# Ledger of designs, part 20: VH-VL binders against Peptidoglycan synthesis regulatory protein ReoY 2 (reoY2)

Target 1, 183 residues: Peptidoglycan synthesis regulatory protein ReoY 2 (reoY2), of Halalkalibacterium halodurans (q9k656)
Amino acid sequence: MGKWVSVAEKRQFLKWFLTQQLKRKDAKRILEYLLQHYHLLEQVMFTEEIRGRERTLVISTLQSDEPGFAFYLYRRKIEDPIRALGELQANPADPIYLILHFHGKAQNHQYLQMLDSESREYIKRFKQFQAYKEETDSLIEAVLIENEKKMLLQQIDEALDLKDERRFKDLVKKLQELDRRSS

## First folded at step 6 (VH-VL)

Design x6 (from x1 with heavy chain N32Y; framework fv_pimurutamab)
Fold by ESMFold2-Fast, scan of step 6:
Structure x6 (fold): chain C 183 residues (1-183), chain A 121 residues (1-121), chain B 107 residues (1-107)
Amino acid sequence: as target 1 above (183 residues)
Amino acid sequence: EVQLVESGGGLVQPGGSLRLSCAASGFTVSSYYVHWVRQAPGKGLEWLGVIYRDDSTDYGNEFTSRFTISRDNAKNSLYLQMNSLRAEDTAVYYCATDKYSGSYYGEFDYWGQGTMVTVSS
Amino acid sequence: EIVLTQSPATLSLSPGERATLSCRASQSVSSYIHWYQQKPGQAPRLLIKDASNRATGIPARFSGSGSGTDFTLTISSLEPEDFAVYYCQQYSNWPLTFGGGTKVEIK
């Protein structure tokens, strides 16, 4: 199952999506085919989950880190868009699930409203995960910088105790460089 | 026998509104995509818009704000609401069907005979 | 939008002659071209579907060919009823567009 979306809404969104640079140029052919064949477009449902028993097309833009193209059908992964297109033509009445990966997807109101509640919740949770990961990575970087400063300060203290002027000047320079990088 | 009959055309003032009807007989129109195409006197064909089987609609760029396509499946009929009409909207308006199965999409296999709309002061 | 350019604008021929009508697309439309015939005072009539397939009831003298950007409608031997305006139409991209038409007139 999926969420009901009007053909006009699907056409408007897919026309916009095709203005983006796709990872797989031949995947564009499938989307163009769907746009011109209204009865197939009627079967299209947007989702974030690969459907094992149903047809699922995955298409990604260059801005996404996801694979450029995949077509899933009954325990098989098809990576040839032309072969996938042939399957769509053979079974026109069957549902077509479409997963699109592109920059700004989580903030794209038009795309989000075409998703069912489960898919919207997945995107929301994924966005939260990405935010937490980025925040955590930033904190780790800050801790690493602080640790390096502490090590340099200890070495500076040692150089002062040993009256090593050259080493003292070198370490102070390194600390100043680290301070510039962290600010 | 498939038949489409347009009606509702006539003379209208610039800035005025008009509603065209397209009555289908011999088939169930709800199973079809239906398009409106217009033709100015002595000029070529111009695609205006379409209504899909789910009753959603799409239009050519210059028609989106002024024209609305709808249908009443119980009456087996289509409608074109035309607002803010201009002299350049003077044309014969046709409704045409697009088959959903066994055919190539965007083909206009059945056409009405057209209805004339004249926009003049 | 995809622009379809038909040539010639007017073709003056006699009955029994061969007519060749061209339709050129501003970008590739694969084979997604239909041809229509329109007689004065009448609605258009579908002639050729998807570049080369004759519609139901269309005489064998009408044939279509081409792919990509260049398409041709051929009438092998003109009959009196064939003098009309012919339009090509693409359905490859939105919006749907028609060519400007070729008028086949009696010489």
Scores: ipSAE 0.538, ipTM 0.748, lowest interface PAE 1.6, mean pLDDT 86

Design y12 (framework fv_pimurutamab)
Fold by ESMFold2-Fast, scan of step 6:
Structure y12 (fold): chain C 183 residues (1-183), chain A 120 residues (1-120), chain B 107 residues (1-107)
Amino acid sequence: as target 1 above (183 residues)
Amino acid sequence: EVQLVESGGGLVQPGGSLRLSCAASGFTVSSNYVHWVRQAPGKGLEWLGVIYSEGSTDYGNEFTSRFTISRDNAKNSLYLQMNSLRAEDTAVYYCATDRYSGSYYGMDVWGQGTMVTVSS
Amino acid sequence: EIVLTQSPATLSLSPGERATLSCRASQSVDSYIHWYQQKPGQAPRLLIKKASNRATGIPARFSGSGSGTDFTLTISSLEPEDFAVYYCQQRSNWPLTFGGGTKVEIK
């Protein structure tokens, strides 16, 4: 897939990416090197999967929860960007897989169009999982509110049976406050 | 040994179209980045655009709608299609490449240029 | 886009004299400045690439220096064939841009 992405498109995206704040300042030097040596940009392929036998660069912005930098080669993990840059300079004709982590990646159509089918499916599945988790968390909160309302209604019934006007008024006020929070 | 030769320049009327050719010898255009640069009479150099080795193209902002770079690998040549020409497009048009540089976009091989004159 | 300002616009010098040409960028281009020489009626010729590296076949009297925003092309002792227009060009940022040129003319 990487071969279907033009050098012009890769350049435009990486220039935008470099306007973001990176977790590792020295990783910026690698991306700048790629932008200044377009023969290396021809070898760049965007992906979401670490490829242990092929060169894989992982670079993250400050807003991402992912590690700031990693370079994978032959099952080795290199955490020094300068060592990674040296390897890119030594083997300029070999493929370079690039994983970029930044906020809003799943909604960035320019980035998504540069990914292979497997990477796009991964992002789609992850986005669906996040939506499901958010919905599930909302449902859990609703159940907790409903349980609290049920308890208050039982206590209100008790106060009515005991003709406790003060307690009745206090419990009704709490029930109305819960109704406000759920709306 | 390595050479670029432009052709196709001439006199055109405003609003007209013209296609320039750039023929390469001693190297393969599909293996190199090739640029178009123009120079109006008595003025400086202005970068117009590039065709990358894989075939995609990029242009300066003022050229994107009226100029198109293409190539014919079988003829080892590239072309510049110019549309809706204006008087300010009057210039010598060069093709250039950076085959000898370890740092791409340093243009070390240039053609002689072809003159395009836009006037009524 | 990055604007390159070359100064002076014209240098009037005699053979044997030292020429110093300036190129200033509107923002940092690191070291990605190339220098070209152009004689009347001829195509430009690459002199210096990446601020300080002489291109193949370029005489030792030509040297380049600088980084960031300020760059200099120096000709240590002018030969008759060196009277020409000199252009700087950046490739750090898109689009590629050239300076306005410095004309080195005989006094």
Scores: ipSAE 0.008, ipTM 0.524, lowest interface PAE 9.8, mean pLDDT 84

Design y2 (from r3 with heavy chain S56Y; framework fv_pimurutamab)
Fold by ESMFold2-Fast, scan of step 6:
Structure y2 (fold): chain C 183 residues (1-183), chain A 121 residues (1-121), chain B 107 residues (1-107)
Amino acid sequence: as target 1 above (183 residues)
Amino acid sequence: EVQLVESGGGLVQPGGSLRLSCAASGFTVSSNYVHWVRQAPGKGLEWLGVIYSEGYTDYGNEFTSRFTISRDNAKNSLYLQMNSLRAEDTAVYYCATDKYSGSYYGEFDYWGQGTMVTVSS
Amino acid sequence: EIVLTQSPATLSLSPGERATLSCRASQSVDSYIHWYQQKPGQAPRLLIKKASNRATGIPARFSGSGSGTDFTLTISSLEPEDFAVYYCQQRSNWPLTFGGGTKVEIK
């Protein structure tokens, strides 16, 4: 189950969402229909996972890389918003799962608060993964810089042994440039 | 005991403004959905709007530009600011609320006594 | 907006008789109809919620039924205090709307 979300919270968020540019203009009609029907809006649950057996609506803004519209029901995928609206009208008491894709979603606290506990945990884990990845990428670069520095130091020693003054000066300059990148 | 008491009604000229108050006792307005409903003399009930526990508001289409619902949590009170009043705004104005359940059901368990607004020259 | 049509406008009956009041919606409201009683000079009182559920403290003689577009409020045997105006209300759609009312008066 998850967090209970009031109709007022859902309505306020969807009114804001409808100010955005959608990839599929006709998907706007479904959201407008939900906003006008309190009983249907009561059945809406915000989620981040497709529930193919339950009714799952996926709607995306222009800034998202996700598909503009999809409606999932009983392992079927429906891509026509009007057909999806007909199904919602036929079964008004059944749950409606809603996945919204838009710019800044992971940082939108209002949206995150409306997600069920499983979806909120998924987003939390995703943020942790991104932080870990960013830290790992930084560590990899640090190791590569250190290895290049070690190689330069060995080459500097070789230039000294060979009394190659020009090469020595060039290598020292490269080491100084590398030090600037690591600071 | 849950009570709602409206006040601020009276005689106003067309084009005038008036602010109604609804004082609550026995419950906290910030924890409930509180609505304004009006009734013209000898006529039926008409829903004007609501302020949700979260502080958001919704109105009937005909009221959005002229009427504003607000609340003062410290005074445990609700307000209806009415602007550009017309003769057809003459009515008894009620505030009404659902039982506290965290959910909006549109079930008006509690009503105030009403306050009469007359718009006439 | 959903229009609720109540009929009859006036119902003239004697104490002890059965009263049957109709509320018809211009489009489906599923079961999201509430019924109110209003006496002269008083605020409305909630009787029935979500088509068929009696509100707290409401006598058993009051019952509601219906779904979709057709709803009925029944008072099985009228008591003197039951002579009043009755309103239906829908909360299926925004905005909330009320019916025009049915007046139950003494014959």
Scores: ipSAE 0.389, ipTM 0.707, lowest interface PAE 3.1, mean pLDDT 86

Design y5 (from r3 with light chain N93D; framework fv_pimurutamab)
Fold by ESMFold2-Fast, scan of step 6:
Structure y5 (fold): chain C 183 residues (1-183), chain A 121 residues (1-121), chain B 107 residues (1-107)
Amino acid sequence: as target 1 above (183 residues)
Amino acid sequence: EVQLVESGGGLVQPGGSLRLSCAASGFTVSSNYVHWVRQAPGKGLEWLGVIYSEGSTDYGNEFTSRFTISRDNAKNSLYLQMNSLRAEDTAVYYCATDKYSGSYYGEFDYWGQGTMVTVSS
Amino acid sequence: EIVLTQSPATLSLSPGERATLSCRASQSVDSYIHWYQQKPGQAPRLLIKKASNRATGIPARFSGSGSGTDFTLTISSLEPEDFAVYYCQQRSDWPLTFGGGTKVEIK
């Protein structure tokens, strides 16, 4: 049920996550503190969306394009992990939402099982967006390749008209290379 | 006044099963961390496992397949189900908890008196 | 798992003497070491938590120190009731582990 994740499951995942290289080494201290204080770890809920009025920690590995660390509280952004840790210590009974960014997250079954239904839908939408982006990028690339081929064919025709054998051979090689790349 | 009282110990044959009870008073087991710790005669303390306030459990690596911790919130009691018992399981079994609800895991302010389990032919 | 090594295994002293007990961890435990006292036939009693913080009701003669891998429990002047076995315990990493104990006995 996502939101009701056992301490053992959270511990096992976070210990694995800490084997990855984090963008912010200071953020490691927060996760280590949670692993040493299970009262706080019990308050941790994994999520994919920043909660506007709740405490939200964002921690990213080097493989991710996301920010290395951010702590959100009532729409305020704290970028110092040590200050964030102080706030967690001051309010130990309040929920702690945790967003983790790492390579292969969308295919990580263990991580996905710890997410609430809203967060799983977010991941699903992100996958759909990536699929659409990849399809769109492929179409754009295909158009660019097609345009380059048309230009090369036009230049080849021009070289033939001008009886420029050297240019003709160079252009044919470029067209063959482009055909090879386009499959 | 926080009190823990263990019961259910006794003599069992190797390969047998036994269920220990830990009755709590002065605090609510569903709001705290309660651990099982054992001690073989003349030997040191060995942490066996815990039930967290949210209800999940953890065990030392040697205990995961044979021991199960559970609780009955209505009876404010904790249980340790022990299966496939061996001579090496002969020990006094204690339940222990932190000072009160919201205390940190692994800080054993309160202990029961212990209950003796003897595994012998 | 983290192994805690206590030394000496047995410490023979007279009332009024200072007792110094060592607990060494196989890897850093920061300050997450607790100390317990156990008398024959009794459950353990928490003495010191998080390396240096005396538990409720514990006499001032008991003190703890250390960080990382090297920890010490000191009893400044032994009383007759202090002759017991003392255990250190770590909570820095799962699973929780105890040291083998130090027996403080009357000379």
Scores: ipSAE 0.448, ipTM 0.745, lowest interface PAE 2.9, mean pLDDT 87

Design z1 (from a1, 13 letters changed; framework fv_acasunlimab_arm2)
Fold by ESMFold2-Fast, scan of step 6:
Structure z1 (fold): chain C 183 residues (1-183), chain A 121 residues (1-121), chain B 110 residues (1-110)
Amino acid sequence: as target 1 above (183 residues)
Amino acid sequence: EVQLVESGGGLVQPGRSLRLSCTASGFTVSSNYMSWVRQAPGKGLEWVGYIYSEGSTDYAASVKGRFTISRDDSKSIAYLQMNSLKTEDTAVYYCATDKYSGSYYGEFDYWGQGTLVTVSS
Amino acid sequence: DIVMTQSPSSLSASVGDRVTITCQASQDISNYLAWYQQKPGKAPKRLIYDASNLETGVPSRFSASGSGTDYTFTISSLQPEDIATYYCQQYDNWPSYGLTFGGGTKVEIK
């Protein structure tokens, strides 16, 4: 099961997507081909999950951290967009699942509206996961910085006990630098 | 084909450290969700931790603070650094990954053959 | 965290029998559940993903269903090569509940 989305809505979104810089310039050709062929756009379904038994096309913009291109088809991964296009042309009536990676995706209402319910839940979870990870990573980094400061303080105390002025000054500089980056 | 090969297992005394390696072929480690799963002799499977495609890690409560997962993307190797080992850490350790790049689900399409770690005096 | 309760812990059945294993999650896991087969001395092999989808190449006698907190795995006609321990695993791991396996079900032939 998926939600039905009009060809006009898919076309409008993909035209906007193509105004973005893609990581793979040759992936633009496959999207342009889809835009030029109504019957293929009818088979396009927007998703966030790779489908093992269906054709899944993954395309990313330059600002995304994801790989620029991948095409998955029943136990195969094709990394050449031109070869992927040939496969799509060979079976025009079969579904084409499309995963697009771009900046601001989780907040793009038009994109989210085109996703099925499971894919929308995936995006919601991913956005919440990203927010949670950012918070958790900040807390972990704070703990690591605090632990490094404790180590430096122990080493400073040792340098003081040993009356090692140079080591003391070097360690104090390191502690000051750590304080700056933790601010 | 996708293959995972674990190495680095062996006999180690309690309180010591051991590093396991998982060498991947047929896919890019930096693009995949990589996990470590262990199985104590005669017991069930227990998730240990994972590293996401973006490099962030998470761990089971039983190993948190003692184990660290990392990877060397240039060599296509994932590591499990095990510190302060306990007798309870004795297990076969597997690395496992999802089929597709960028996945963070942890539904484990591919597994290594496992490497035995025995923590005993 | 999410606890997976798998039953039974073990069972013995005859070739051709219908075998059913169940998993209950401590909370709704939205069908993020896989089933694995592990033969002695081997790594686990995933048979089912997303609660009910059969992995390619896996015999049709294996099936699974369920939703929410209750999930079932079935072997419609047990074969000798099906002797193994079977595990369910949830991967509803956000916001970082981790991954949890069921306790396993050892399937043996009488």
Scores: ipSAE 0.000, ipTM 0.435, lowest interface PAE 18.4, mean pLDDT 81

Design z2 (from z1 with heavy chain S35H E54D G55D, light chain D50A; framework fv_acasunlimab_arm2)
Fold by ESMFold2-Fast, scan of step 6:
Order: structure tokens, then sequence, then C-alpha cells
Structure z2 (fold): chain C 183 residues (1-183), chain A 121 residues (1-121), chain B 110 residues (1-110)
């Protein structure tokens, strides 16, 4: 089913992934099995969500905070990679959805290109949201600093009118700190 | 708190059988790999075998065919059935388990206190 | 089975000394190695997992490193409470599920 992603691209990525340390060492056997069986690798779809009606294989590297291994087969969860391999061999014609967890996944161009359409759009929207949030937070901080400066300038003027030297010096110091933060 | 307690050890004659129990509290034994590890007096540690939630088991070559690991999930107990005991099986037997379901097999976070099995004529 | 060769079998050191223990695997175990401390009459306690990761709550004087077939465990400043036997353990559980421990290193104070 993964017609928009070539078997060669899947093989290249999985070979790289196998250079990483897996949380479940025996999960390596499943990936090696897929790499050595062209027809199964053709059926592999990279995804970010567990599928309710299809087989979903989840494998994580040691650096990931996610669980090391899980294989979802309809309403069942199989946690033994060797048992999962046996189940997977029972029906080679069914699609296999593969979820890989590893450090830097959201920034890995090769991995993102292999994701199904739904997962690609989710990651794209998430990245756009993160960029927008960071930009918005920066704008809010700038507005808050500017408002504080306006208040301080008004208070400095009042201190000058009242000839309050102590207050004047305190306010000037606060204004200098805001200028330093906004640089 | 999570705790493992072994029981059933004692003195047995060579060729006889003995069953050890490992009672788990604070978690369900079916959610983890349950392992048995033994230590002969004054010697090092030796892995004996495991059982997982799907009843799959595996054993060290030295005990394969003689020892069987099983579990009773309703009681949170794992068992080690030892048949055809040899003098070389004399050891303190520990049960051990990983902290979380799906953790790497063999990362022993919790250990019992151990139970001594002496096989002697 | 993967054979784990641990050295030395025993050592004596003074309080404050740096202590080093080595462990060699008969084949590449890809950092699937743990280190345990066993005090007399007690069950072992894991100090290190995945070759170099210190378990939470374990004192920072304990550390470990290594890769492939060669691994090292270090106590940077030996304390009296560190008197124990230390074991390495491989858990490269594929394709064979057999776990193996090193022979142990008994650490004593001079």
Amino acid sequence: as target 1 above (183 residues)
Amino acid sequence: EVQLVESGGGLVQPGRSLRLSCTASGFTVSSNYMHWVRQAPGKGLEWVGYIYSDDSTDYAASVKGRFTISRDDSKSIAYLQMNSLKTEDTAVYYCATDKYSGSYYGEFDYWGQGTLVTVSS
Amino acid sequence: DIVMTQSPSSLSASVGDRVTITCQASQDISNYLAWYQQKPGKAPKRLIYAASNLETGVPSRFSASGSGTDYTFTISSLQPEDIATYYCQQYDNWPSYGLTFGGGTKVEIK
C-alpha cells in the first residue's frame, strides 16, 4: 500500500534505524525479517498512530521515552517481539503499520517523507503551531517590555517633578534592566 | 511498595523434586517478565529462566528439560518446578523482575530475598 | 551462550582510592550490559544499565563505560559501605534469550 514510498527508501531508512540501540533488542529480529522479505516491506506504511483495523508495530530506540515494543493486532496487544514475529508471518498480505520512536524524529527529513498522509499533515501542522507559538510568545514579551518601559518613563517623570532622588535612581535602574532584556 | 518474596527452599535428596514460589506484591506478575536467578554458596550469579505474560518461557542450558516456570496471575505468584535435582543445583534461588511491562528483558529492578535449596545425599 | 569474563576476581584498596573493574564479552553485546552490587547476605542491586547509565539514587562516585566486547566499571573514591562483590551482566536477548553474569569482583578495604 505504500505506493508513494519505494521499497528502496524504506530499506535505506530501516538499515539506518538498525544502527541505533533499541530498547528491546529482540525487536531487531522483526525489522531484519522485514528487510529480507521484499513483499512484506512493500506492505509497510510508516505512521504516527495506532490503527484500529490494521496491524501496528511500535519500536523505540533506547534514547526515546516511549515503550520499547508493542504489536497491535486488531484488539490485541502483543509485547513479546518473538511472539509478534510469529503472528506477523501468519498473514503476509495484510498491511503493516510501523511506528518508530527515536530522538530527533520530528526533524528527520527522511523519516517524515515516508509517513502516511495523515501523519505528515499532523507533523507539519504541529511544526507550524510550534513556530507560530514561539513567534507569538516573542511578540507578547516585546509588548510587555514596551508597556513596562512606558510605565517606568511616566513614573520617572513624576519622580523628577517631586524631586525624589531615591525613587528616580530605582526607576532608572529598572528601566536599564528592561533595556538589557530587550537587546 | 513493590516486593518479591521467595519460599519453598529446603534440603532435598538428589533425583527428587522441589517447587519454589515467588509472591509479588505491589504489581501483577503477568505484566512483567518473571525471572529466576540462582547463586551457589560462595559462587557467582547464574540466570535460570523466565516466564512472560503470554506463558512463553526460556531456560538456561544447565536446567532445560528439568526445570519449569509457571505462574498464577490470580495470586500474583510465579513458580519454579525443579525436577531431577542434582548436587550442582544447590544454591540460593532469587526471583527477579523488571520495573515496567515492556522494559528490556533482563534489567532486574526488583529482587526477592532468596530461598536456599540444598541438594545433598 | 555469551561468556562474560570479569577481572580481577578480587581486589583490596584504601578508602578514597579509585577502583576499576573490567568485563569482556565473547561477542559484541551492543551495550546491553548492567552492573550489580551485592553486599554479604543480600540480593544484588543494579547500579548501572545500558553499559553507562547510572540508576537513579545511586551515588555519583559509581560510573561505567565501554562498547562492543569491552566494558569498565569505576568507583572514583571508595567508601567503606562499598565493600561488596560486583557483577556485570549481559542482556543481549536476541537471537538467544540466555542471560549471563561475569564471575564477580570482590572489593575489600585494606
Scores: ipSAE 0.007, ipTM 0.472, lowest interface PAE 12.7, mean pLDDT 82

Design z3 (framework fv_gevokizumab)
Fold by ESMFold2-Fast, scan of step 6:
Structure z3 (fold): chain C 183 residues (1-183), chain A 123 residues (1-123), chain B 107 residues (1-107)
Amino acid sequence: as target 1 above (183 residues)
Amino acid sequence: QVQLQESGPGLVKPSQTLSLTCSFSGFSLSTSGVYVGWIRQPSGKGLEWLAHIYSDDSKDYNPSLKSRLTISKDTSKNQVSLKITSVTAADTAVYFCATDKYSGSYYGEFDYWGQGTLVTVSS
Amino acid sequence: DIQMTQSTSSLSASVGDRVTITCRASQSISSYLSWYQQKPGKAVKLLIYAASSLQSGVPSRFSGSGSGTDYTLTISSLQQEDFATYFCQQYSNWPLTFGQGTKLEIK
């Protein structure tokens, strides 16, 4: 069971995408060109991986942290949308791989349905990895906080033994600040 | 059959220019998307990419060495050349040239390598 | 620059063993990773490209896996001719960068 995506489905999604604000305003011209030429839109395939030797077009919305525009051809990176448009016009029969970056992409069912199953699984794995990394980073911070707390408690005991009231008050304040950070 | 063979001076004095030539057969740099690159390996160390040249004469250089590197091709002779200016002992290495025969492969997937040529920089 | 780390500089193994070699990138390279084999006095050989695609002519005992930042080369049943140095390389971003290499030695 291969995935077939109609030109109508691609057109509908790209029209929606263009309602978002793009980081690179001149990248809009490329998407508008694709929408005006159905034969090029037929060659468009949605992906999540740069396909180096195939034409790979990357476009990002303002809300995304990704770069606004890139066009990859033979692993050369073209950052000028006008130059990229010229290449598309020169080679209309060749595949065009399109990577779109926008807020909420991993939860956008319409976008995910246009990707092949391999690309969809790649996104799922990446999301799982990100969740695991965030959880692991939190555990590391908890260990660091616990270690600092142990050192402060030891120093507080020492200040009490030395009857250093000023140092005792300073260390207790630091311990309270650390407890607030761990809340 | 694709074959690449490097040739160089063997020995170069510090501050001079090192010139290397890669001669190849079994493919053409006239083929769209084909590229030839240069990679070096100092004794007991890892591989370091230097430069590459595409069929359309586009060139990319390692940024750390860019000011000292010049890559060129002579399609009629099936040769790619690399020049490194102001050499020092740190440029002592085995120098390889490598290519991707098929335009469908991504740049950086070196399918075929030469045997390498040793260059020693010493007084 | 993307840093490629092969944490193990050498591995000892016996013929017939299952061997794994690991490579880690300092940032995501989206499976734009190749594995190479280097034997003394011989040309460097491409084994795997795009993290998991076997180069034509390479024995099926070699396989690659991984995504994002973590990648592995596996030799399912080690042969005598497999004792060599193995390098990973990313081609996601310029400059192209290689791992330090992992030398596979006879146990």
Scores: ipSAE 0.005, ipTM 0.452, lowest interface PAE 14.0, mean pLDDT 81

Design z5 (framework fv_ogalvibart)
Fold by ESMFold2-Fast, scan of step 6:
Structure z5 (fold): chain C 183 residues (1-183), chain A 122 residues (1-122), chain B 107 residues (1-107)
Amino acid sequence: as target 1 above (183 residues)
Amino acid sequence: QVQLVESGGGVVQPGRSLRLSCAASGFTFSSNYMHWVRQAPGKGLEWVAVIYSDGSNTDYADSVTGRFTISRDNSKNTLYLQMNSLRAEDTAVYYCATDKYSGSYYGEFDYWGQGTLVTVSS
Amino acid sequence: DIQMTQSPSTLSASVGDRVTITCRASQSISSYLAWFQQKPGKAPKLLIYDASSLESGVPSRFSGSGSGTEFTLTISSLQPDDFATYYCQQYSNWPLTFGQGTKVEIK
């Protein structure tokens, strides 16, 4: 059971999406065509998965690592946006599944509201995973700074034992710089 | 229909400042990302800076980071480049450029100005 | 930064010739490559985007091909208006980077 999405909501989001830089400029013509034809826009459903034998349109912005354009029909891939547009015009009553890839998608409340429940759950889990990775990276950096400080302290002790005044001053400066960086 | 007109170029001494302007017409300026691209005499093209359509974000080439500031005034349809601490190697024709699609910063520049020459010389 | 290298730096050709210019990226840029034409004293003009897509209003004698790290611009039958400098540009990663240019001169 998915969430009901009005044509007005779809139109508002796609107008915003069209202000974004797409990997394939010609794909903008398909989205513009959908916006100009209410009947087709009614058939559009937002999803995160390629549907088997259903029409699935994939459009990506430059900031995304995903392919710029693909149109799937009967598990076949069409890579020419103009040919895809021709197919949409020939079969206007059939559902159109739309997958949009863009930077910040996991944090875009308007987009998430238009997805079915399964797609929303996937994005939520992905967002939680990204947050965990960021926390882990921060901990790794803290450990690396701590290890570098330990090495510098050992080297300072060795310089003191050897009465190497120049090396001692050099190492103390490096330690002070690390302290400023870690605050 | 679409026009970009740069101004503000001239001769300036090393270490000084200069501000370039780019007047835009024939498209919805407030919807477009704007770029500065330069070309030293007899040399190739070098990307300099970009500013987002609403002015919320900017980015710069490493060669100008900390010295140049890109800005815009959407009420006047005008793009700016404030150039500080100028060096001889900043001598170039400066172009403003944009993509034809609203909200786009592809770098596939459909629209270019005529350029304005900046000469940094003592 | 991604380095873009063009070959040749200069080529001499006659009207009616088939001309090919190559562009190499230091790392894979997929198909995020544009080709520009520049005539002396003028701003550059976009010819090709997404490696192979012809910009509106550009003559069909211009074509682009390639993906990854190797790209080619071809002019199938050189016209007098085509003597110019050509630049490739990647937009796969920031900062945007251009090739050094290829000058197409009269033989």
Scores: ipSAE 0.000, ipTM 0.440, lowest interface PAE 18.1, mean pLDDT 82

